# VHH binders against Peroxide stress-activated histidine kinase mak1 (mak1): the designs that were tried, part 16

Target 1, 123 residues: Peroxide stress-activated histidine kinase mak1 (mak1), of Schizosaccharomyces pombe (q9p7q7r1507to1629)
Amino acid sequence: SVLLAEDNIINIKVISRYLERIGVKFKVTMDGLQCVEEWKREKPNFYSLILMDLQMPVMDGYQACNEIRKYELENDYPKVPIVALSANALPHVVLSCKDSGFDSYLAKPITLQHLSLIISGIL
Short names: E, the ipSAE of ESMFold2; O, the ipSAE of ESMFold2 at other seeds; V2, 0.75 times the mean of E and O plus 0.25 times the DockQ between their complexes.

## First folded at step 12 (VHH; framework vhh_7z1x_3)

Design u1 (from r4 with S101E D110E; at its last look DockQ between E and O 0.85; V2 from the best seeds 0.00; counts 0 for: pae O 7.0 > 2)
Fold by ESMFold2, look of step 12:
Structure u1 (fold): chain B 123 residues (1-123), chain A 122 residues (1-122)
Amino acid sequence: as target 1 above (123 residues)
Amino acid sequence: QVQLVETGGGLVQPGGSLRLSCTASGFTFSEYAMNWVRQAPGKGLEWLSGISGSGGSTEYADSVKGRFTISRDNAKNTLYLQMNSLQPDDTAVYFCAKDWEDEYEPGDFEYWGQGTQVTVSS
């Protein structure tokens, strides 16, 4: 199952339609705090992928990723794949995502082709 | 291979006008609704306007009503956005987007262009 963290209604609709087309189960959360809480609520490995927007209210994507990685380390949990959803794909943004604990990134606007490739490589 | 290519962006002074074009290939253009969306620096996507496949129905976001006009030329596979009375907060990358169907809906986009930069500055 895929966990989507995105606060923009347009992006949620686009990505949800893509996930349906790809044929994967998913759940949507609308900020970083909701994402962290939903991920913690389920057993390890219930979510096989987190798609995490970097800019969100309450808790941004960098903070949310850091919280998840900290919780995994503290509890000796397996590392869930977390893919950043970024407003741009500049090299320094990619490095910042890696340093924050993200496994990969998708530049907005998200394409069906790129999302399919990421999911195919993980799932 | 579906392609959407936006052109016509640039630097314009406040109060100015600009017309964006989007050339489409790889699908039957007239069968699908088309949209304009934009993304300002550091912000999320904003839907601006949609137009039905025939061009007979249009809709606009409140933020651009009365200033922007969407149109299409199905013979040339081209979508247009006429932008008047531009202000600094219109600065963004502008994208055209192909809908999955002949009816436009914000967020129901199948394909996107690469975008064209519009900068409104003194």
Scores: ipSAE 0.144, ipTM 0.566, lowest interface PAE 5.7, mean pLDDT 86
Fold by ESMFold2 at other seeds, look of step 12:
Structure u1 (fold): chain B 123 residues (1-123), chain A 122 residues (1-122)
Amino acid sequence: as target 1 above (123 residues)
Amino acid sequence: QVQLVETGGGLVQPGGSLRLSCTASGFTFSEYAMNWVRQAPGKGLEWLSGISGSGGSTEYADSVKGRFTISRDNAKNTLYLQMNSLQPDDTAVYFCAKDWEDEYEPGDFEYWGQGTQVTVSS
């Protein structure tokens, strides 16, 4: 299953239709805190991929990714693939993603073709 | 291959007007609903307007109703957005989006354009 963290209703609809077209199961959470809590609630490896928007209320994507990586280290869990969804690819954004523990990033607007490529490389 | 190309963005003073165009290729334009969406710096996507394939049905977000007008010319494979009474909070990248089908629905987009920048400042 794929875990999507996205607070924008339009983005949620777009990405959800893409995930349905690709044929993967997914769950949506609407902020970073919900994403971290949902990921922790399930067994390790239940989610094979997290798509994480960087800009969200309550807890942003950088914080959420960092929390997941800390939890994995503390519990000796395997690293879940986490892909950042970014409004831009400016150098400071790319560096911040690396420092927070993201595996990759996708620049918005996200296309079906780019999402398909990322998923096929992971799943 | 589907292509959507937005043009007509630029810098405009508050109260000004711009007309955005989106040229489409790689599909039968008149068979699909089209939409305009925008993304302000650091913000999420906002759906603005949709138009049916024939052009006979249109819808607008409350934030732009009365100021923006969507239209299409199916003979030229072109979608338009006339924007009047522009204000600084209209500053954004504007995208056209092809719906999956002939009935528009916010967020039900199959393909996107590259976007055109609109900046409203004095």
Scores: ipSAE 0.191, ipTM 0.610, lowest interface PAE 5.1, mean pLDDT 86
ESMFold2 (binder alone), look of step 12: mean pLDDT 83; pTM 0.834
ESMFold2, look of step 13: ipSAE 0.052; ipTM 0.494
ESMFold2 (binder alone), look of step 13: mean pLDDT 83; pTM 0.834
ESMFold2 at other seeds, look of step 13: ipSAE 0.044; ipTM 0.498

Design u2 (from r4 with D110L; at its last look DockQ between E and O 0.10; V2 from the best seeds 0.00; counts 0 for: pae E 11.4 > 2, placed apart)
Fold by ESMFold2 at other seeds, look of step 12:
Structure u2 (fold): chain B 123 residues (1-123), chain A 122 residues (1-122)
Amino acid sequence: as target 1 above (123 residues)
Amino acid sequence: QVQLVETGGGLVQPGGSLRLSCTASGFTFSEYAMNWVRQAPGKGLEWLSGISGSGGSTEYADSVKGRFTISRDNAKNTLYLQMNSLQPDDTAVYFCAKDWSDEYEPGDFLYWGQGTQVTVSS
């Protein structure tokens, strides 16, 4: 199952449509805090991938990713794949994603082809 | 530190040709599939082509099939894209990418280079 953290309704609609076309089950959350709490609510490995927007209200994607990685370390959980959804692919953004514990990134706007390739490479 | 450096971009006229190179370091190049992607100004990433670690298998997007050729030289740690019959809508920053389609392992990071500009005009 895929967990999507995205606060933009247009992106939610587009990405949801793509995930349905790919044939994966998913759930949507609208900020980083909701994302962390939903991930904690389920058993380890229930979500096989998190798609996480970097800029969200309440808790941003960098903070949310860090919280998940801390929780995994403290509980000896396996690392869930987390892919950043970013407005751009500038080098400083990519480095910040790596340093925060993300596994990769997708630049907006997200296309079906790129999403399919990331999912195939991770799942 | 994994590094991917794209070169060979530039200004070409419609119908022209250009060859892009991507030099890889910081990993065992021949063990990984490699890809070319591009991004036009203000647009999303478009996957163009992929090649297996050995170079024996290639794939192409419909938009470039027949015009672009992916190849690699594992002795030189270099990925190539030969681009023929270029048109104005091929104008973009071109990136090479590591680990696009192989088995994922936790803790791996999918790397993209900084890109090289290709401009097709006049």
Scores: ipSAE 0.000, ipTM 0.262, lowest interface PAE 11.3, mean pLDDT 82
Fold by ESMFold2, look of step 12:
Structure u2 (fold): chain B 123 residues (1-123), chain A 122 residues (1-122)
Amino acid sequence: as target 1 above (123 residues)
Amino acid sequence: QVQLVETGGGLVQPGGSLRLSCTASGFTFSEYAMNWVRQAPGKGLEWLSGISGSGGSTEYADSVKGRFTISRDNAKNTLYLQMNSLQPDDTAVYFCAKDWSDEYEPGDFLYWGQGTQVTVSS
């Protein structure tokens, strides 16, 4: 199952349609705090992938990723694949994602083709 | 899981050579283009070179053209960068990066490794 963290309703609709076309089960959360709490609520391997927007209210994607990585280390959990949803692919964004513990990124606007490739590379 | 591991970095004197390797696992290596990028201290990422999935097409940034050679061994799931005529400005952490498809597109990297340090001094 895929966990989507995205606060923009239009992006949620687009990404959800893509995930349905790919044939993947998913759940949506609307900020970084909800994402972290939903991930903690389930067993470590329940979500096989987290798609996490970098800019969200309450807790942004950088902080949320860092909290998940810290929790995994503290509890000896396996590392869940976390993919950043980014407004651009500029090098400073890539470095910030690496420092926060992201495994990869998708630049917006997100396409079905790029999302499919990310998911196939994880499965 | 996709995994990329860079090796072969080290300390060399100006004018020297190094060969970097990147061992890939978790995907069908031959189906994807691969890239080398680097990050010098206090600077952003610089794309250096790309190679198609088959190895039949290569591209180089002007800054390394003629000095660096990208290659791959699809039987060993390994990407290489031969670096000649190294200068102090080549000091950086070097990363390999997996592309979206079997053809190269600059700036569209899917996954990257943790890097290997190259230091040119003395």
Scores: ipSAE 0.000, ipTM 0.200, lowest interface PAE 11.4, mean pLDDT 82
ESMFold2 (binder alone), look of step 12: mean pLDDT 82; pTM 0.827

Design u3 (from r4 with D62Y; at its last look DockQ between E and O 0.91; V2 from the best seeds 0.00; counts 0 for: pae O 8.4 > 2)
Fold by ESMFold2 at other seeds, look of step 12:
Structure u3 (fold): chain B 123 residues (1-123), chain A 122 residues (1-122)
Amino acid sequence: as target 1 above (123 residues)
Amino acid sequence: QVQLVETGGGLVQPGGSLRLSCTASGFTFSEYAMNWVRQAPGKGLEWLSGISGSGGSTEYAYSVKGRFTISRDNAKNTLYLQMNSLQPDDTAVYFCAKDWSDEYEPGDFDYWGQGTQVTVSS
């Protein structure tokens, strides 16, 4: 199952339709805190991928990723794949994603082709 | 091969006007609804307007209603967006997006153009 963290209504609909067409189960959360709480609520490995927007209210994507990685270390959990959703791929954004523990990133606007490739590599 | 090419962007003064065009190829244009969406720097997508395949039905986001007008010319395979009373907050990359069907649905797009930059600044 895929966990999507995204606060923009249009992005949510676009990405949700893509996930439906790919044929994977998913859940949507609308900020970083909801994302971390939902991931913690389920057993380890229930979510096989997290798609995490970097810009979100309450807790941004960098903070949420850090919290997940910290929780995994503290509880001996396996590392869940986390892919950042970014407005751009400038060098400082790429470096910040690596420092926060993201496995990869996708530049917005997200396309079905790019999302399919990421999911194909994991599933 | 489906292709959507936006043109008509540029730099304008606040209060100015621009007309965007989107030329479509690789599909039967009149059978599909079309949409305009935009993305400001560092922000998410914002749906602006949709138009049915025939052109008989249109819809607008509240933020642009009365200022923007969507239209299409099915004989020329071209979608248009007339943008009036532009403000600095309208600065964004503007995309046309093909719907999966003849009825527009915000967020249910299968193909996008490359976008055209609109910058509203003094």
Scores: ipSAE 0.012, ipTM 0.426, lowest interface PAE 8.4, mean pLDDT 84
Fold by ESMFold2, look of step 12:
Structure u3 (fold): chain B 123 residues (1-123), chain A 122 residues (1-122)
Amino acid sequence: as target 1 above (123 residues)
Amino acid sequence: QVQLVETGGGLVQPGGSLRLSCTASGFTFSEYAMNWVRQAPGKGLEWLSGISGSGGSTEYAYSVKGRFTISRDNAKNTLYLQMNSLQPDDTAVYFCAKDWSDEYEPGDFDYWGQGTQVTVSS
């Protein structure tokens, strides 16, 4: 199952259609706090991938990723793959994603081809 | 191979106008609804407008209604966006997007272009 954290309604619809076409189960959360809480609610390995927007209200993607990584360390959980959804691929954004514990990133707008490649490499 | 190519972007002063074009190839253009979306720096995607395959129905986001006009020329496989009364908040990359069917819906896209930059600044 894939966990999507995205607050933009258009992006949610686009990515949801792509995930349906790829044939994976997924759940949508609309901010970083909801994402962290949903991930914690399920057992480890229930979500095989988290797609996480960097800019969200309440808790941004950097904070949410950091919270998940801290929780994994504290509980000896395996690392879930977390892919950042970014408005751009500027060097400082890429470095910030790596420092926060993201495994990879996708530049917006997300395409079916790029998402499919990421998922095929993880799932 | 489906391709959508946006053109007509550029730098414009506040209050100015631009006309964007999107040339389509690799599919029967008139059978599909088309949309315009934009992405401002550091922001998410915003759907702006949609037009049915025939061109008989149009819809606009509240933020652009009255300022932007969507149209299409099915004989030329081209989608247009006339943008008037542009303001700095309209600065973004503008994308055209192909719908899955002949009726538009925000977010129901199967293909879109690489976008064209519009910058509204003094």
Scores: ipSAE 0.029, ipTM 0.476, lowest interface PAE 7.4, mean pLDDT 85
ESMFold2 (binder alone), look of step 12: mean pLDDT 84; pTM 0.854

Design u4 (from r4 with Y104T; at its last look DockQ between E and O 0.90; V2 from the best seeds 0.00; counts 0 for: pae E 5.0 > 2)
Fold by ESMFold2 at other seeds, look of step 13:
Structure u4 (fold): chain B 123 residues (1-123), chain A 122 residues (1-122)
Amino acid sequence: as target 1 above (123 residues)
Amino acid sequence: QVQLVETGGGLVQPGGSLRLSCTASGFTFSEYAMNWVRQAPGKGLEWLSGISGSGGSTEYADSVKGRFTISRDNAKNTLYLQMNSLQPDDTAVYFCAKDWSDETEPGDFDYWGQGTQVTVSS
């Protein structure tokens, strides 16, 4: 299953339709805190991929990713693939994603082709 | 391959007008609904307008009703957005987006253009 953390209703619809077309089960959360809580609620490895927007209310994507990585280390859990959803691919954004523990990124607007490639490489 | 190319962006003063174009190739243009979407700096995507494959039905977001007009020329494979009474808040990258079907549904897009920058500033 894929866990999507995104607060923009249009982007949620776009990505959800892409995931449906690819044939992957998914769940949507609308901020970083919800994302971390939902990921913790399930067993390790239940989610094969997290798609996480960097800019969200309550807890942003950098904080959420860091929380997940910290929790994984503290509990000796396997590292879940986390892909950042970014407004742009500026070098400082890419570096901040790596420092926070993201595995990769996708620039918005997200395309079916780019999402398919990421999913094929992970799942 | 499907290709969508936006043109017509630029710098314009408040109250001004611009006309955006999106030329399409690689699919039967008239069979698909088309949309305009924008992304302002630091903001999420905002759907603006959609037009059915035939051009017979149009929809607009409340934020642009009365100021923006969507149209298409199926003989030229071109989508248009006439933008009037532009305000600084209209500053954004504007994208055309191809719908999966011949009727518009916000967020139901399979292909995007690369976008054209519109800047409204004194």
Scores: ipSAE 0.272, ipTM 0.661, lowest interface PAE 3.9, mean pLDDT 87
Fold by ESMFold2, look of step 12:
Structure u4 (fold): chain B 123 residues (1-123), chain A 122 residues (1-122)
Amino acid sequence: as target 1 above (123 residues)
Amino acid sequence: QVQLVETGGGLVQPGGSLRLSCTASGFTFSEYAMNWVRQAPGKGLEWLSGISGSGGSTEYADSVKGRFTISRDNAKNTLYLQMNSLQPDDTAVYFCAKDWSDETEPGDFDYWGQGTQVTVSS
């Protein structure tokens, strides 16, 4: 199952349509805090991938990623793949994603082809 | 292979006008709805306008209604956006997007262009 954290309603619809076309189950959360709490609510490995927007209200993607990685260390959980959704792929954004514990990133606008490649490589 | 190429962006002063174009190839253009979407610096995607495959039905977001006009020339496989009365908050990258079907619905896109920058500044 895929967990999507995204606050923009247009982008939620775009990515949801892509996930439906790819044929994977998914759940949507609309901020980083909801994402962290939903991931904690399920048992380890229930979500095989988190797609996490970097810019969200309440808790941004960097903060949410840090919280998940901290929780994994504290509880000896396996590392869930987390892919950042970014407005661009500039070097400073890519570096910030690495430093926060993201496994990879996708630059917006997200395409079906790019998302399919990421999912096939992880799932 | 579906391709969408936006042109016509640039720098314009407040109150000015620009006309964006999007040339399409790799599909039967007239069978699909087309859309314009933008992304301002530090903001999320915003759907602006859609037009049916035939061009007979158009939709606009409230933020651009009355200022922007969508149109298409199916003989030239080209989508247009006429933008009038531009203001600094219209500054964004503008994308054309192909709908999955002949009906316009925000967010129901399968292919995107690379985008063209529009900057509105004194």
Scores: ipSAE 0.188, ipTM 0.596, lowest interface PAE 5.0, mean pLDDT 87
ESMFold2 (binder alone), look of step 12: mean pLDDT 85; pTM 0.863
ESMFold2 at other seeds, look of step 12: ipSAE 0.217; ipTM 0.625
ESMFold2, look of step 13: ipSAE 0.177; ipTM 0.582
ESMFold2 (binder alone), look of step 13: mean pLDDT 86; pTM 0.865

Design u5 (from r4 with S101Y; at its last look DockQ between E and O 0.85; V2 from the best seeds 0.00; counts 0 for: pae O 8.4 > 2)
Fold by ESMFold2, look of step 12:
Structure u5 (fold): chain B 123 residues (1-123), chain A 122 residues (1-122)
Amino acid sequence: as target 1 above (123 residues)
Amino acid sequence: QVQLVETGGGLVQPGGSLRLSCTASGFTFSEYAMNWVRQAPGKGLEWLSGISGSGGSTEYADSVKGRFTISRDNAKNTLYLQMNSLQPDDTAVYFCAKDWYDEYEPGDFDYWGQGTQVTVSS
């Protein structure tokens, strides 16, 4: 199952349609805090991938990723794959994603082809 | 391979106009609805306008209605956006997006281009 954290209604619809076309179950959360709370609510292996927007209200994607990685370390959990959704792939964004514990990133706007490749590499 | 290429962006002063073009290849252009979408720096996607495959039906977001005009030339596989009365808040990357179907729906896109930058400032 995939966990999507995204606050933009159009992007949610786009990504949701892509996930449906790929045939993967998913859940949507609207900010980083909701994402962390939903991930913690389920068993460690329930979500096989988190798609995390970097810019969100309440808790941004960098903070949310850091919280998940901290929780995994504290509880001796395996790392869940977390892919950043970013407005661009500028060097400072890529470095910040690496430092926060993201496994990879996708530049927005997200395409079906790119999302399919990421998912096929994980699932 | 489906390809959408936006052109016509640039720097313009407030109150100015630009016309964007989107050249399509790799599919039967007239069979699909087309859309314009924009993304301001650090913001999410905003749907602006859609046009049916035939060009007989158009729709606009309230934020651009009366200022922007969508059109298409199916003989040339080209989608257009005429933008008038541009303001600084219109600064964004503008994307052409292909709908899954022959009728448009915001967010229901299967392909889109790399975008063209529009900057509105003095």
Scores: ipSAE 0.029, ipTM 0.492, lowest interface PAE 7.1, mean pLDDT 85
Fold by ESMFold2 at other seeds, look of step 12:
Structure u5 (fold): chain B 123 residues (1-123), chain A 122 residues (1-122)
Amino acid sequence: as target 1 above (123 residues)
Amino acid sequence: QVQLVETGGGLVQPGGSLRLSCTASGFTFSEYAMNWVRQAPGKGLEWLSGISGSGGSTEYADSVKGRFTISRDNAKNTLYLQMNSLQPDDTAVYFCAKDWYDEYEPGDFDYWGQGTQVTVSS
């Protein structure tokens, strides 16, 4: 199952349709805090992938990723794949994603082709 | 392969007009609804307008209704957006997007163009 953290309603619809076309189950959360709490609510390995927007209200994607990685280390959980959804691929954004514990990133707007490749390579 | 290429972006003054074009290839253009979507600096995607495969049905977001006109030329595989009365908050990257079906739905897209920049500045 895929966990999507995204606050923009159009992005949610676009990505949700892509996930439906790919044939995976998913759940949507609308900020980083909701994402972390939903991920914690389920057992380890319930979500096979988290798609996480970097820019969200309440808790941004960098903070949410850090919280998940910290929780995994503290509880000896397996590392869930987390892919950042980014407005750009500038070097400082890429470095910040690595430092926060993201496994990869996708530049917006997200395409079906790129999302399919990420899913096939991670899952 | 499906390909969508936007052109016609540029710099315009407030109150000005601009016409965007999107040339489509790799699919039967007339069988699918098409859409225009934009992304302003620091904001998420905003759906603007959709047009049915035949061109007989159109819809607009309230933010652009009366100022923007969507059209298509199925013989040329080209989608258009005529933008009038442009204001600084219309500054964005504009994308054309192919719908999954012959009827449009905001956010129900399978392929995107690369986008064209529109800047409205005095």
Scores: ipSAE 0.012, ipTM 0.429, lowest interface PAE 8.4, mean pLDDT 85
ESMFold2 (binder alone), look of step 12: mean pLDDT 85; pTM 0.854

Design u6 (at its last look DockQ between E and O 0.84; V2 from the best seeds 0.00; counts 0 for: pae O 11.9 > 2)
Fold by ESMFold2, look of step 12:
Structure u6 (fold): chain B 123 residues (1-123), chain A 123 residues (1-123)
Amino acid sequence: as target 1 above (123 residues)
Amino acid sequence: QVQLVETGGGLVQPGGSLRLSCTASGFTFSEYAMNWVRQAPGKGLEWLSGISGSGGSTEYADSVKGRFTISRDNAKNTLYLQMNSLQPDDTAVYFCAKDWSGDEYEPGDFDYWGQGTQVTVSS
C-alpha cells in the first residue's frame, strides 16, 4: 500500500489517477503531521512506499521525513521507502532531501511513466 | 506518440498581455478536451481553464475569469490562452494538458502535458 502526503487537491487527483492506473492501493493524507500519524498507526511494512510533498501546511515534508526516520531508529523499525515530490530539482533541494532521509525524489509535474517505473523498482 | 509543445512565454511588464500556444500531435485533437494549468515557483499546480473538444464549452478558474481566454483551432491542432492584465502573481510555468478520456474536462484529470513555457511578469 502507498501513502500519499499532498495538500494540493489537483496534485492529489492527478497522482491518485496514476496510482489507480498502475493498480496499487493507496491512502491520501493532506499534511506532514497526518502522514506521520497515519504511518505510525499501521504496523511496520504496511505501507511499502511514501510519496511525500516537500511543502505542506502544519508539518512540511522535510520535517515529516525526519520524524519518520527518528521513529524508525528509536524503535528499530525497517526504513520505509520515502520519495519526495518537489516543485524543482535544484541542487540544494536534492541535498536537503538526502539530509532529511528521503530515498529519492520526483519533480512535478509527475508523469505516469516515471511514477510507474519508480513503483515497479520498489515493488 | 502524444506530444504537446507550449510556446509564447517570456518576460512581460505588469499590465501586459501574452498569448500562449500549444501545438498537439499524436492523437485526434478534436476528440479531447484540453486544459491550461500553471505552477508558480514553489507552489502546486493550479488549473486555469478548460475547453471541450469542439470548442463549444469553456470554463475558467475564478482567479483568471475576465483576464484569460481559452480557445482552440482544431484545423491546426493548436490550443491557445490569451492572457491580459498580467500581474506579478501570474509568474509561473504554464502547461497545456490533455484529458484522460473523451471531450469532457475536469480540473485534475490529465494524462499528458507538455514541457511548459515560462511566463515572468516583472519589470
Scores: ipSAE 0.000, ipTM 0.351, lowest interface PAE 10.6, mean pLDDT 82
Fold by ESMFold2 at other seeds, look of step 12:
Structure u6 (fold): chain B 123 residues (1-123), chain A 123 residues (1-123)
Amino acid sequence: as target 1 above (123 residues)
Amino acid sequence: QVQLVETGGGLVQPGGSLRLSCTASGFTFSEYAMNWVRQAPGKGLEWLSGISGSGGSTEYADSVKGRFTISRDNAKNTLYLQMNSLQPDDTAVYFCAKDWSGDEYEPGDFDYWGQGTQVTVSS
């Protein structure tokens, strides 16, 4: 199952349609805190991928990713794949994602083909 | 392969006008509703307007209603956006988007978009 963290209603609808066409189960959360709490609520490995927007209210994607990685270390959990959803692919954004513990990134606007490739490579 | 190519962007003074074009291929254009969306630097995607496959129905976001006009020429597989009374806040990359499910439109019900065309409104 895929966990989507995105606060933009249009992006949520687009990405949800893509996930439905790919044929994966998913759940949507609307900020980084909701994403972390939802991931913690389920058993390890329940979510096989997290798609996480970098800019969200309450807790941004960098903070959320870091929180998940700390929780995994503290509880000896396997590392869940986390893919950043970025407004751009500028080098400083890519480096910040790597430093925060993201496994990869997708530049917005997201395409079905790029999302499909990322998911097929992870799942 | 579905392909959408936006053209017609550029630099324009406040109060000016531009007409954007989107040339479509890889699907039966007249069978699908089409949309215009934009993304300002560092912002999320904003839906602007939609048009039915036949061109008989149009809708607009409140932010552009009265200033922008969507149209299509199904014989040329081309979608248009006439933008009048442009202001600096209209500066963005503008994308056309193919509707997901046929000739109906709804914000977020699209699955393909192009690379976009830059519109800059500045002195």
Scores: ipSAE 0.000, ipTM 0.268, lowest interface PAE 11.9, mean pLDDT 81
ESMFold2 (binder alone), look of step 12: mean pLDDT 82; pTM 0.830

